VHH binders against EKC/KEOPS complex subunit cgi121 (cgi121). Designs and how they scored, part 3

Target 1, 174 residues: EKC/KEOPS complex subunit cgi121 (cgi121), of Schizosaccharomyces pombe (q9p7j3)
Amino acid sequence: MILPLFPETQVHVFVYENVSNCAAIHEQLISQNPIYDYAFLDAATILYKKQVYSAIIRALEDRRDEQMKTKTIHSEVILSLSPKTEISSAFRQFSMTKKSKNIVVVKIDSKLTEEEEFERLDKLVEGNRVEFSDEELQKLIDFKVLKKNYKLDPSTLENPLASILSSIALRGYS

## First folded at step 21 (VHH; from u1 with K28R)

Design v1
Fold by OpenDDE, look of step 22:
Formats: structure tokens, C-alpha cells, sequence
Structure v1 (fold): chain B 174 residues (1-174), chain A 123 residues (1-123)
């Protein structure tokens, strides 16, 4: 996938359900294994495709503007999902944990086709790939977590996407 | 200022044990993943072990897996490395490290390193 504002950057997003080896993946992340150079998100925290795209765009903008707060573009994606500026908070809010069951995986600067990237990633993730769609994401979301992460209230719950996107876009401006 | 101070190193015979400590200060310890690295004579610095915020998740280099145990006490701002069944090839200067970014970060990119504590394992 190519984002219009970043035509030179190829992005791939994958969704996995019923992942059995999140703990193992998490260990690899701790180990700084280069083959795990992805953004691993807990699907329980993701409601919309546009939420993910917004975070990706924010991260890419930060990189473009040399304003990244984290060390890698993938970590910046995770940070960009959060309305909070604290990196640890963002990761605790949105990143895959050893207890995660469903995940969204983002690859930035891929040199591979989507299918090739999938084949590579599929060796790392033991789960079922599902479509990256609002419909599938909605099946995996934990609304309690979502509400907490973005401080959604009855007034914003009617259109949570707007609030989420605003939170992502305006992080650091409050 | 961020400080990491290692201790607990020494000379031990093969098969022996040591427990390293890393006293952290100058940052909110519990908000950072922590790591151990080491540098053997004539070799580059290598990653040894890592631990997440709470200690619920840990990882080890293949060379030390099953022998070393990383842990942390957030109340004491201290990182530990229990080293059992030590081998001569474990001889190295051991460092604790941290980084502002969890997840994947190259070892060379870690923000902070301690001065190191020497571990020498004799045959």
C-alpha cells in the first residue's frame, strides 16, 4: 500500500486473530531481533482502519520533519496511536503484550509486495490472518479499553472516529 | 542525570554463580525496559538479556538462556542478573542499559549504559 502523501513509502498492515505465540513474539521484541521489525499492536485497542492509517501518517510526518520521539518508525507508529506523549504510556495502551490474542501488525518501508511480506510475517505469527477492515477490527475491539485510551464519553461515542483521529493528530498540543 | 551503576562482578570458577545488580537513578525506572549487555575481550558488545516494565516478560540471548535470569525491583530501582553455571566464555564486562524506546532498538542505539562490572570465569 502506498499512502498518497508518502508515495515513496510502502506500508503493509496485517490483522491476526487467535494468535498463540504473542509471548514469544514479545520476547523477540525485547531481544531486539531485527526480523521482528514491525509495529505490533493489540487489536483490542484498534477500532478503525483510519485509526491505524492516521497513526502511520503521523509517524511518517514526524520522521519527515525529524520530530520523531522514538527510535524507530514502528515505535513511532505506536506512540502516534496515543493521545499521551509518554512513550511508555502509549506502548502500554496500544502495543501487543504477551497476553494479547489478536494483533494488528504494521510494516513501514517494506521492500516486498504485500503477499511477500505476509509470507515473511506468517513465519513469525502463529495465528489466523483476517482482512484489515473496519468490520474485522470491530470484532476484535475491546470497547472498554478503547474508551479508556481515548477518554471517550457519551458525547464522543456517537462518532468515536473523529475523537480518535483528533487525539492522534493533536498529541502534544494540549 | 541518568545513572546506571553495576555491581556484583568478580572472579569465579566454571560452574559457579554470580548475581549482578544495576542501581538506576535519574529517571522513572518502572517506565523503562532494562537490558544487560556484555563485552568480552577482543569482541564487541553483545546483548545478553532484557526485561519489560514489570518483569512479566523477559528475554535472553541463546548463549545464556537457561543459565541467566534477569529480574527487577522497581521499588528499589534495581535491575538484577542472576548468573548460574558460569562458563569461561561468559568472561566479560557486563553492562546494564536502558532506552527511551521499548520494542525493537538496536543495541548500539540504547540511550544509557552503565560503567560495567567485570565478570571473570576461570576454567
Amino acid sequence: as target 1 above (174 residues)
Amino acid sequence: DVQLVESGGGLVQAGGSLRLSCAASGFRFSNYWMYWGRQAPGKGREWVSGIDWSGGSTAYASSVKGRFTISRDNAKNTLYLQMNNLKPEDTALYYCATDSTPYYTRLSDYDYWGQGTQVTVSS
Scores: ipSAE 0.873, ipTM 0.928, lowest interface PAE 0.5, mean pLDDT 95
Fold by OpenDDE, fold request of step 23:
Structure v1 (fold): chain B 174 residues (1-174), chain A 123 residues (1-123)
Amino acid sequence: as target 1 above (174 residues)
Amino acid sequence: DVQLVESGGGLVQAGGSLRLSCAASGFRFSNYWMYWGRQAPGKGREWVSGIDWSGGSTAYASSVKGRFTISRDNAKNTLYLQMNNLKPEDTALYYCATDSTPYYTRLSDYDYWGQGTQVTVSS
């Protein structure tokens, strides 16, 4: 996928459910294995496609403006999901853990087609790929976690997407 | 001011054990992944092990898997490396390190390193 504001950057997003090897993946991330160069998100924290895209766009904007707070574009995507500025907080809020069962995987700057990238990633993730859609994400979301991460209340829950996007966009400006 | 101070190194015979410690200060220890690296004589710095914030997840270089165990005590701001079944090829200066970015950071890009503690394993 090509984003209109970043035509030179190819982005792929994949969703996996019932992943059995999240612990192993997490171990590889700690070892900083280059073949695991993705943003691994806990699907329990993701409600909308636009949430993911907004984080990606924010990260790309930060990179463009040389304002990244982390050292990699993928880590910046994770940070960009959070309304908080602390990197550790963002990762704790949104990143895949060894206890995760469903994940969203983001690849930035891919030189491969979506199918080629999937074939590569599918060797690393032991789970079932599902469609990257609001419908599928809504099946995987933990609303308690979502409400906590974005401090959603009855008022903001009337339009949670707007609240989430605002939180992402205004991180560091509140 | 961030400080990492390693200790616990020494001379040990092959097959022996050592436990290294790294005392951290000047930052919120529990908010950072921690790492061990080492540098043998005439070689470059090598990644040895890493641990996440709580110690729930760890990773090791293939050369030390099954022999070394990384752990941390956040209450004491201390990182540990238990080294068992030591081999002469484990002889090196061992460093404690940390980085602000948990994922995908090269060893050479880590933000902070200690001064190291010497481990010597004799045949």
Scores: ipSAE 0.889, ipTM 0.939, lowest interface PAE 0.5, mean pLDDT 95
Fold by ESMFold2, fold request of step 23:
Structure v1 (fold): chain B 174 residues (1-174), chain A 123 residues (1-123)
Amino acid sequence: as target 1 above (174 residues)
Amino acid sequence: DVQLVESGGGLVQAGGSLRLSCAASGFRFSNYWMYWGRQAPGKGREWVSGIDWSGGSTAYASSVKGRFTISRDNAKNTLYLQMNNLKPEDTALYYCATDSTPYYTRLSDYDYWGQGTQVTVSS
């Protein structure tokens, strides 16, 4: 897809459930294997498509404005999901780990169609692709984790979207 | 002020072992992934190994897998590299490094690295 504010930037988002090789993927990320140049997120932390899009947009805005805190656009997506500026906290909370079971995978600056990117990614991930949709994401979310990550109170927990999106948009303004 | 100080290098015969240490200060060690890199004479720097903030996840360059073991002791703010079955091609200046961005940062862009400790492996 192309976001209206960033017409030169092609983005793809994929969701996988029942991933059996998160440990192997994680090792390849640590080894800086360029084939694995994606943002790998733990799906247990993602409830909405707009949550992911908002993090992507925030990361792209920070790149445009030369305000990125991390060294790559994909790491910046991980930071951008967090309500706080602490990089280590964002990675602990949102990134895929070797213990993850379901993942959301983001590619920014793709030179490939969605189908071509999927074919490449599918060689790397041993799991079942599902639709990137709010319906599928709500099956994979851990609400206890969501509440903790965004400090949601009971009054917003039934429909937390606005609180989550404002946290992403306003990070660093205090 | 971030400080990384390597030690434990030296001259060793091929097939031998060394253990490198890296004493860290000036930052919360347990919040950082840590790495070893090396630079052989006439070569650019090479990524060797990395370890997450708890020691639970590690990775190695293919040239050292099975021979080198990275570890850390967060209570002592110290990173280690156990190097076994050393080969002449392991001869290099070994340095520890870190960066505020976990594992996405390329070797050339790390924020902090030490001055290094020399390892020389003789035939």
Scores: ipSAE 0.704, ipTM 0.866, lowest interface PAE 1.2, mean pLDDT 91
Fold by OpenDDE, fold request of step 23:
Structure v1 (fold): chain B 174 residues (1-174), chain A 123 residues (1-123)
Amino acid sequence: as target 1 above (174 residues)
Amino acid sequence: DVQLVESGGGLVQAGGSLRLSCAASGFRFSNYWMYWGRQAPGKGREWVSGIDWSGGSTAYASSVKGRFTISRDNAKNTLYLQMNNLKPEDTALYYCATDSTPYYTRLSDYDYWGQGTQVTVSS
């Protein structure tokens, strides 16, 4: 996928359900295995494609402006999902854990086609790939977590997307 | 000011054990992943082990798996490395390290390192 604002940057997003080896993946992340150079998100925290895209765009903008708060673009994507500025908080809010079952995986600066990237990633993730769509994401979401992460209330829940996007866009501005 | 102070190193015979400690200060210890690295004479620094915020997840270099155990006590702001069945090739200066970015950083990019504690394993 090519984003209009960043035509030179290829992005791929994958969704996996019923992943059995999140703990193993998490261990590899701790070991900083280069082949695991992705943003691994807990699907329970993701409701919209636009949420993911907004975070990606925010991260890419930060990189463009040399304002990244983390050391990698993928880490910045995770941070960008959060309305909070604390890196650890953002990761706790949105990143995959050893207990995760469904995940969203983001690859930035891919040199491969989507299919090629999938083939590589599929060797790392033991789960079922599903379509990256709002329809599939809404099946995996934990609304309690979503509400907590973005402090959604009855009024903002009428248009959750707007609230989420605002939170992402205005991170650091309160 | 972030500080990492290693201790517990020493001279041991092959097959022996040591327990290293790293006292952390100057930052919210529990909000950071922690790591051990080591540097043997004439070699570059290598990654040894890592641990997440709570200690629920750990990882090890293949060369130390099954012999070393990383742990942490967040209440004491202390990182540990239990080293069992030590081998001469484990001889090195052992460093404690931390980084603000979890998951995706490299050893060379870690924000902070201690001064190290010497571990010497004799044959």
Scores: ipSAE 0.883, ipTM 0.935, lowest interface PAE 0.5, mean pLDDT 95
Fold by OpenDDE, look of step 21:
Structure v1 (fold): chain B 174 residues (1-174), chain A 123 residues (1-123)
Amino acid sequence: as target 1 above (174 residues)
Amino acid sequence: DVQLVESGGGLVQAGGSLRLSCAASGFRFSNYWMYWGRQAPGKGREWVSGIDWSGGSTAYASSVKGRFTISRDNAKNTLYLQMNNLKPEDTALYYCATDSTPYYTRLSDYDYWGQGTQVTVSS
């Protein structure tokens, strides 16, 4: 897909449930295998499509403005999900772990169609692809984790999306 | 200033063992993934092993998998590499490394490297 503000950047987002090989994927990430050049997110931490898109946009803006805090656009996406500025915290909060079962995978700057990218990713991820939608994400979310990550309280829980987006947008400004 | 100081290298016979240590300072050790690399004579630096923040996840180069074990003690700000069943081809200067970005970074892009400790394995 193409984001309106970044028409020259192709982005793909995939959601997998019941992934059996997250540990293996995580090992590959530790080894910095270039084949695994994606942002691997724990789906338990993602509630909305707009949350993911907001993070992607933030990362792309940071790249555009040469203000990236991490070394890759994909790591910047992970960082951008977090209200915290600490990279390690962001990754602990949102990144896939070896214990993850459901994941959201983001590819930025893809030169492939969505179908082609899926074919590549499908070789890496052993799980079931589901639709990237709020409906599917809501099935995978851990609200306890979400509340913790974004410090949601009864007042902000009335409109969690607004709070999440604000947290993403205002990271480093609070 | 970030400092990584390796130790524990030496001369060993093939089949022997060594345990390398890397003393880290100048940064919050537990917030960074850590890595081992090595450089053999006449060769480029190669990735050996990596470990996440808690040590719960590790990775190894195929050439050392099953023989080397990476670990860390966050209380001591120390990274370790247990090397068993050493081979002559393991002879190299071994480096400890860290990076501000946990993953997706090329070896050559790591932010900090130690000075290295020499490991020599004789046949």
Scores: ipSAE 0.890, ipTM 0.937, lowest interface PAE 0.5, mean pLDDT 95
Fold by ESMFold2, fold request of step 23:
Structure v1 (fold): chain B 174 residues (1-174), chain A 123 residues (1-123)
Amino acid sequence: as target 1 above (174 residues)
Amino acid sequence: DVQLVESGGGLVQAGGSLRLSCAASGFRFSNYWMYWGRQAPGKGREWVSGIDWSGGSTAYASSVKGRFTISRDNAKNTLYLQMNNLKPEDTALYYCATDSTPYYTRLSDYDYWGQGTQVTVSS
């Protein structure tokens, strides 16, 4: 996929459920294996497609404007999901950990079609690919985690999208 | 003023063990992933090991896996590297390092490196 605001940038997003090897993937990320150059997110923190796309757009805007806080575009996506600017907090809250069971995987600046990127990623992830859709994400979310990460009260939990997107858009301006 | 000070290097016979320490100051140690790297004479820096902010996740270069163990003590702001079954090819200047971005940052781009401690492994 190509975002209209960033026509030279190909982005792919994949969702996996029932992943058995998050610890192994995490080890490869730590050891800096370039084949694993993706943003790996814990799906328990993601309720909407727009949540992920808003974080991607924010990261790309910060890269364009030379305002990135982290060292790579994929790490910047992780930061951009957070309502706060502290890098360690964003990673603690949103990144895949060795304990994660379901993940959302983002590739930015892909030179491959979605199918080609999937073929590479599928060799790395031991789990079941599901559609990147609000319907599938809703099955994987942990609402306790969502409430904590975005400080939602009971009145906003019925329809939290606007509050979440505002948090992403306003990060660093308040 | 961030400071990373390595210690514990020395001369050891092949098959022996050493434990390196890295004393950290000038930043909130528990908010940072920590790393060890090394540089043998005439070679570039090699990534050796990394550890997350709690010690729960670690990784090792294939050349040291099974022989080296990274650990940390957040109460003492100290990073460790236990090196067992040392080989002459482990001879190098060993550095601890850190960066503000967890695990995505390439070795060459870490924000801070210590001055290093020499490890020399004799046959």
Scores: ipSAE 0.696, ipTM 0.863, lowest interface PAE 1.1, mean pLDDT 91

Design v1
Fold by ESMFold2, fold request of step 23:
Structure v1 (fold): chain B 174 residues (1-174), chain A 123 residues (1-123)
Amino acid sequence: as target 1 above (174 residues)
Amino acid sequence: DVQLVESGGGLVQAGGSLRLSCAASGFRFSNYWMYWGRQAPGKGREWVSGIDWSGGSTAYASSVKGRFTISRDNAKNTLYLQMNNLKPEDTALYYCATDSTPYYTRLSDYDYWGQGTQVTVSS
Protein backbone atom coordinates (compact mmCIF):
# COMPACT_ATOMS: atom_id res chain seq x y z
CA MET B 1 0.00 0.00 0.00
CA ILE B 2 0.83 3.73 -0.34
CA LEU B 3 0.15 6.19 2.46
CA PRO B 4 -1.32 9.50 1.19
CA LEU B 5 1.39 11.71 2.76
CA PHE B 6 4.17 9.44 1.44
CA PRO B 7 3.11 8.81 -2.17
CA GLU B 8 6.38 7.27 -3.37
CA THR B 9 6.67 4.86 -0.43
CA GLN B 10 5.12 1.44 -0.75
CA VAL B 11 4.48 -0.42 2.49
CA HIS B 12 3.46 -4.01 3.10
CA VAL B 13 2.51 -5.66 6.38
CA PHE B 14 2.23 -9.40 6.92
CA VAL B 15 1.26 -11.51 9.92
CA TYR B 16 2.50 -15.03 10.58
CA GLU B 17 1.42 -17.38 13.31
CA ASN B 18 3.12 -20.53 14.58
CA VAL B 19 6.54 -19.50 13.29
CA SER B 20 9.12 -22.22 13.87
CA ASN B 21 12.28 -20.47 12.67
CA CYS B 22 12.45 -17.14 14.50
CA ALA B 23 15.93 -18.10 15.75
CA ALA B 24 17.16 -18.62 12.18
CA ILE B 25 15.61 -15.36 11.00
CA HIS B 26 17.21 -13.55 13.92
CA GLU B 27 20.63 -14.97 13.04
CA GLN B 28 20.23 -13.71 9.46
CA LEU B 29 19.36 -10.23 10.74
CA ILE B 30 22.48 -10.22 12.95
CA SER B 31 24.55 -11.39 9.96
CA GLN B 32 23.24 -8.41 7.98
CA ASN B 33 21.76 -10.51 5.19
CA PRO B 34 19.99 -7.92 3.00
CA ILE B 35 17.28 -10.40 1.97
CA TYR B 36 15.97 -10.10 5.56
CA ASP B 37 15.60 -6.32 5.46
CA TYR B 38 12.18 -6.08 7.17
CA ALA B 39 10.93 -4.95 10.54
CA PHE B 40 10.19 -8.15 12.46
CA LEU B 41 7.84 -7.50 15.38
CA ASP B 42 6.62 -9.85 18.08
CA ALA B 43 2.88 -10.21 17.50
CA ALA B 44 2.37 -10.63 21.24
CA THR B 45 2.86 -6.84 21.44
CA ILE B 46 0.47 -5.80 18.63
CA LEU B 47 -3.28 -5.50 19.14
CA TYR B 48 -4.38 -3.18 16.32
CA LYS B 49 -3.63 -2.48 12.67
CA LYS B 50 -3.64 1.21 13.62
CA GLN B 51 -0.85 0.56 16.13
CA VAL B 52 1.40 -0.68 13.31
CA TYR B 53 0.36 2.02 10.83
CA SER B 54 0.93 4.74 13.43
CA ALA B 55 4.45 3.45 14.06
CA ILE B 56 5.14 3.33 10.31
CA ILE B 57 3.85 6.88 9.85
CA ARG B 58 5.93 8.15 12.78
CA ALA B 59 9.05 6.44 11.38
CA LEU B 60 8.42 7.93 7.93
CA GLU B 61 7.81 11.41 9.38
CA ASP B 62 11.04 11.19 11.36
CA ARG B 63 12.92 10.08 8.25
CA ARG B 64 11.45 12.95 6.22
CA ASP B 65 12.39 15.43 8.94
CA GLU B 66 15.90 13.96 9.43
CA GLN B 67 15.01 13.07 13.03
CA MET B 68 15.45 9.29 12.95
CA LYS B 69 17.18 7.92 16.04
CA THR B 70 17.99 4.49 14.62
CA LYS B 71 20.02 3.53 11.56
CA THR B 72 17.32 2.12 9.26
CA ILE B 73 13.68 2.76 8.51
CA HIS B 74 12.78 -0.75 9.69
CA SER B 75 14.54 -0.35 13.03
CA GLU B 76 12.81 3.03 13.32
CA VAL B 77 9.42 1.29 13.08
CA ILE B 78 10.40 -0.84 16.08
CA LEU B 79 11.40 2.26 18.06
CA SER B 80 8.23 4.07 16.98
CA LEU B 81 5.98 1.50 18.62
CA SER B 82 7.43 2.46 21.99
CA PRO B 83 6.18 5.30 24.21
CA LYS B 84 9.81 5.79 25.31
CA THR B 85 12.85 7.17 23.49
CA GLU B 86 15.38 4.53 24.55
CA ILE B 87 16.24 2.26 21.63
CA SER B 88 17.26 -0.79 23.66
CA SER B 89 13.99 -0.77 25.61
CA ALA B 90 11.93 -0.55 22.42
CA PHE B 91 13.75 -3.53 20.91
CA ARG B 92 13.40 -5.60 24.08
CA GLN B 93 9.68 -4.83 24.18
CA PHE B 94 8.59 -5.04 20.54
CA SER B 95 11.08 -6.81 18.29
CA MET B 96 10.87 -10.45 17.32
CA THR B 97 13.28 -12.58 19.34
CA LYS B 98 14.48 -16.12 18.80
CA LYS B 99 11.74 -17.21 21.24
CA SER B 100 8.85 -15.47 19.42
CA LYS B 101 6.05 -17.64 18.05
CA ASN B 102 3.93 -15.16 16.11
CA ILE B 103 5.23 -12.16 14.19
CA VAL B 104 4.20 -9.05 12.31
CA VAL B 105 6.50 -8.20 9.42
CA VAL B 106 6.75 -4.73 7.88
CA LYS B 107 8.41 -3.81 4.59
CA ILE B 108 8.89 -0.13 3.83
CA ASP B 109 10.18 1.18 0.47
CA SER B 110 9.06 -1.97 -1.32
CA LYS B 111 9.46 -2.04 -5.11
CA LEU B 112 7.18 -5.08 -5.26
CA THR B 113 3.45 -5.75 -5.24
CA GLU B 114 2.03 -7.26 -2.08
CA GLU B 115 1.89 -10.66 -3.82
CA GLU B 116 5.53 -10.45 -4.96
CA GLU B 117 6.72 -9.36 -1.52
CA PHE B 118 4.76 -12.19 0.09
CA GLU B 119 6.41 -14.72 -2.23
CA ARG B 120 9.85 -13.53 -1.09
CA LEU B 121 8.92 -13.39 2.58
CA ASP B 122 7.22 -16.78 2.53
CA LYS B 123 10.54 -18.36 1.55
CA LEU B 124 12.11 -16.86 4.69
CA VAL B 125 9.43 -17.47 7.33
CA GLU B 126 8.40 -20.97 8.38
CA GLY B 127 4.91 -20.26 9.67
CA ASN B 128 1.30 -19.68 8.62
CA ARG B 129 0.35 -16.36 7.06
CA VAL B 130 -2.87 -14.89 8.43
CA GLU B 131 -4.71 -11.71 7.51
CA PHE B 132 -3.35 -8.41 8.82
CA SER B 133 -6.54 -7.53 10.68
CA ASP B 134 -7.63 -6.56 14.16
CA GLU B 135 -9.46 -9.90 14.34
CA GLU B 136 -6.30 -11.95 13.76
CA LEU B 137 -4.09 -9.67 15.87
CA GLN B 138 -6.42 -10.05 18.85
CA LYS B 139 -5.85 -13.82 18.74
CA LEU B 140 -2.08 -13.33 19.03
CA ILE B 141 -1.77 -10.50 21.57
CA ASP B 142 -0.55 -10.96 25.13
CA PHE B 143 -2.63 -8.44 27.11
CA LYS B 144 -0.24 -8.58 30.07
CA VAL B 145 2.56 -7.48 27.74
CA LEU B 146 0.37 -4.79 26.15
CA LYS B 147 -0.58 -3.37 29.55
CA LYS B 148 3.05 -3.23 30.65
CA ASN B 149 4.37 -1.75 27.40
CA TYR B 150 1.86 1.12 27.38
CA LYS B 151 1.20 1.45 31.13
CA LEU B 152 -2.53 0.78 30.76
CA ASP B 153 -4.91 0.96 33.73
CA PRO B 154 -7.69 -1.64 34.06
CA SER B 155 -10.25 0.79 32.60
CA THR B 156 -7.90 1.94 29.84
CA LEU B 157 -7.14 -1.69 28.98
CA GLU B 158 -10.82 -2.21 28.08
CA ASN B 159 -10.45 0.29 25.20
CA PRO B 160 -6.76 1.01 24.88
CA LEU B 161 -6.55 2.30 21.29
CA ALA B 162 -6.47 6.03 21.97
CA SER B 163 -3.89 5.65 24.74
CA ILE B 164 -1.63 3.53 22.54
CA LEU B 165 -1.89 5.83 19.53
CA SER B 166 -1.20 8.95 21.60
CA SER B 167 1.86 7.27 23.13
CA ILE B 168 3.22 6.60 19.66
CA ALA B 169 2.41 10.08 18.36
CA LEU B 170 3.76 11.98 21.40
CA ARG B 171 7.02 10.12 22.01
CA GLY B 172 9.76 12.70 22.48
CA TYR B 173 7.45 15.73 22.61
CA SER B 174 6.12 15.64 26.16
CA ASP A 1 33.01 8.81 26.84
CA VAL A 2 32.79 5.51 25.02
CA GLN A 3 35.96 3.42 24.80
CA LEU A 4 36.56 -0.01 23.30
CA VAL A 5 40.07 -1.45 23.88
CA GLU A 6 41.09 -4.71 22.27
CA SER A 7 43.86 -6.98 23.48
CA GLY A 8 45.15 -10.50 23.04
CA GLY A 9 46.51 -10.29 19.51
CA GLY A 10 49.86 -11.65 18.46
CA LEU A 11 51.79 -14.03 16.25
CA VAL A 12 50.55 -17.62 16.11
CA GLN A 13 51.23 -20.63 13.90
CA ALA A 14 48.54 -21.99 11.59
CA GLY A 15 46.30 -24.38 13.47
CA GLY A 16 46.81 -22.47 16.71
CA SER A 17 44.41 -20.63 18.95
CA LEU A 18 44.12 -17.14 20.31
CA ARG A 19 41.62 -15.36 22.53
CA LEU A 20 40.85 -11.69 21.99
CA SER A 21 39.33 -9.41 24.62
CA CYS A 22 37.56 -6.07 24.25
CA ALA A 23 37.25 -3.94 27.39
CA ALA A 24 34.29 -1.57 27.15
CA SER A 25 33.58 1.60 29.14
CA GLY A 26 31.47 4.75 28.98
CA PHE A 27 28.14 3.10 28.23
CA ARG A 28 25.80 0.47 29.70
CA PHE A 29 27.42 -2.60 28.14
CA SER A 30 24.43 -4.88 28.80
CA ASN A 31 22.17 -2.67 26.62
CA TYR A 32 24.30 -3.10 23.50
CA TRP A 33 24.81 -5.77 20.90
CA MET A 34 28.52 -6.25 20.29
CA TYR A 35 30.47 -7.17 17.18
CA TRP A 36 33.90 -8.19 15.96
CA GLY A 37 35.26 -7.01 12.63
CA ARG A 38 38.62 -7.37 10.94
CA GLN A 39 40.68 -5.73 8.25
CA ALA A 40 43.51 -7.41 6.38
CA PRO A 41 46.19 -5.14 4.87
CA GLY A 42 44.98 -3.47 1.69
CA LYS A 43 41.46 -4.84 2.03
CA GLY A 44 38.12 -3.56 3.22
CA ARG A 45 36.67 -4.17 6.64
CA GLU A 46 34.96 -7.54 7.11
CA TRP A 47 32.17 -8.36 9.55
CA VAL A 48 33.23 -11.36 11.64
CA SER A 49 30.73 -11.99 14.42
CA GLY A 50 27.97 -10.48 16.53
CA ILE A 51 26.34 -11.20 19.89
CA ASP A 52 23.21 -9.89 21.55
CA TRP A 53 23.09 -8.07 24.89
CA SER A 54 22.67 -11.30 26.94
CA GLY A 55 24.89 -13.60 24.89
CA GLY A 56 21.89 -15.69 23.89
CA SER A 57 22.00 -14.97 20.15
CA THR A 58 25.17 -15.07 18.03
CA ALA A 59 26.11 -15.03 14.40
CA TYR A 60 29.30 -15.58 12.42
CA ALA A 61 30.68 -14.88 8.98
CA SER A 62 30.83 -18.08 6.96
CA SER A 63 34.63 -17.86 6.77
CA VAL A 64 34.98 -18.28 10.56
CA LYS A 65 31.91 -20.30 11.53
CA GLY A 66 32.80 -23.38 13.52
CA ARG A 67 36.29 -22.00 14.37
CA PHE A 68 35.53 -18.76 16.21
CA THR A 69 33.31 -18.27 19.26
CA ILE A 70 32.03 -14.88 20.39
CA SER A 71 31.11 -14.43 24.04
CA ARG A 72 30.63 -11.70 26.61
CA ASP A 73 30.85 -11.18 30.35
CA ASN A 74 28.49 -8.37 31.32
CA ALA A 75 29.79 -8.27 34.89
CA LYS A 76 33.25 -7.39 33.54
CA ASN A 77 32.06 -5.25 30.58
CA THR A 78 34.17 -7.45 28.33
CA LEU A 79 33.62 -8.99 24.89
CA TYR A 80 35.62 -12.03 23.77
CA LEU A 81 36.53 -13.82 20.57
CA GLN A 82 37.95 -17.33 20.90
CA MET A 83 39.76 -18.13 17.65
CA ASN A 84 40.62 -21.78 17.05
CA ASN A 85 42.29 -23.58 14.15
CA LEU A 86 43.67 -20.32 12.83
CA LYS A 87 44.60 -19.98 9.15
CA PRO A 88 46.92 -17.53 7.38
CA GLU A 89 43.86 -15.81 5.85
CA ASP A 90 42.75 -14.90 9.39
CA THR A 91 45.68 -12.46 9.57
CA ALA A 92 44.17 -9.04 10.17
CA LEU A 93 43.66 -6.16 12.55
CA TYR A 94 40.72 -7.27 14.74
CA TYR A 95 38.49 -4.66 16.31
CA CYS A 96 35.36 -4.69 18.39
CA ALA A 97 32.44 -2.43 17.63
CA THR A 98 28.97 -1.53 18.76
CA ASP A 99 25.99 0.56 17.74
CA SER A 100 22.96 2.04 19.47
CA THR A 101 20.63 0.28 17.00
CA PRO A 102 20.52 -3.49 17.62
CA TYR A 103 21.58 -5.63 14.63
CA TYR A 104 20.02 -3.53 11.82
CA THR A 105 23.07 -1.29 11.36
CA ARG A 106 25.52 -2.12 8.59
CA LEU A 107 29.18 -2.59 9.48
CA SER A 108 30.29 0.73 7.97
CA ASP A 109 27.79 2.69 10.05
CA TYR A 110 28.46 1.43 13.60
CA ASP A 111 28.74 4.23 16.17
CA TYR A 112 31.81 2.99 18.03
CA TRP A 113 34.97 1.14 17.06
CA GLY A 114 38.01 0.02 18.96
CA GLN A 115 41.55 0.71 17.75
CA GLY A 116 42.15 -2.98 17.07
CA THR A 117 44.62 -5.71 17.98
CA GLN A 118 46.82 -7.36 15.36
CA VAL A 119 46.56 -11.09 14.73
CA THR A 120 49.22 -12.63 12.49
CA VAL A 121 48.98 -16.27 11.51
CA SER A 122 52.13 -17.81 10.06
CA SER A 123 52.11 -20.73 7.69
Scores: ipSAE 0.713, ipTM 0.870, lowest interface PAE 1.1, mean pLDDT 91
Fold by ESMFold2, look of step 22:
Structure v1 (fold): chain B 174 residues (1-174), chain A 123 residues (1-123)
Amino acid sequence: as target 1 above (174 residues)
Amino acid sequence: DVQLVESGGGLVQAGGSLRLSCAASGFRFSNYWMYWGRQAPGKGREWVSGIDWSGGSTAYASSVKGRFTISRDNAKNTLYLQMNNLKPEDTALYYCATDSTPYYTRLSDYDYWGQGTQVTVSS
């Protein structure tokens, strides 16, 4: 996928369920293995496609404007999901950990088609790929985690999307 | 004002052991992933090991895996590297390092480095 405001930037998003090797993937990320250059997110924190796209767009805008707070575009996506500016909090809340079971994987600046990128990623992730869709994401979300991460009131209508997207868009203005 | 101060280096015979310490100050230690790197004479910097904010996740360069153990004590703001079965090729200046971005930052881009402590392993 190419975003209209970023025509030179190809982005792919994949969702995996029942991932058995998150600990191994995490070890490779820590070891700076360049083959693992993706944003790995815990799917328990992601309810909507627009949540992920909004974070990607915010990260790309910050890169364009030389306002990135983290050292890579993929780490900036993780920060951009957070309503707060503190990097460690964002990683604790949204990143894949060794204990994660379901993940969302983002590749920014891809030079490959979606299927070609999937072929490479599938060699790294031991799990079942599912469609990147609101339907599949809602099966993987932990609503207690979502409400805590975005400070959602339990009385919020069943569609909390506007609150989440405004949190992502407004990070850094307060 | 971030400070990282290493200690515990020295001269040791091949097969021996050393334990390095890194005293940290000027930042919230428990909010940072911590790393060890090393630089041998005439060589570039080499990433050695990393550890998450709780000690629950660690990683090691293939050249030291199984021989070195990274650990941390958040109550003392101290990072450690236990080095066993040392080899002459482990001879290097060892430094601790950190960055505000957890684990995505490449070695060359870490913002904070210690002074280093010399480890010399003789045949």
Scores: ipSAE 0.746, ipTM 0.886, lowest interface PAE 0.9, mean pLDDT 91

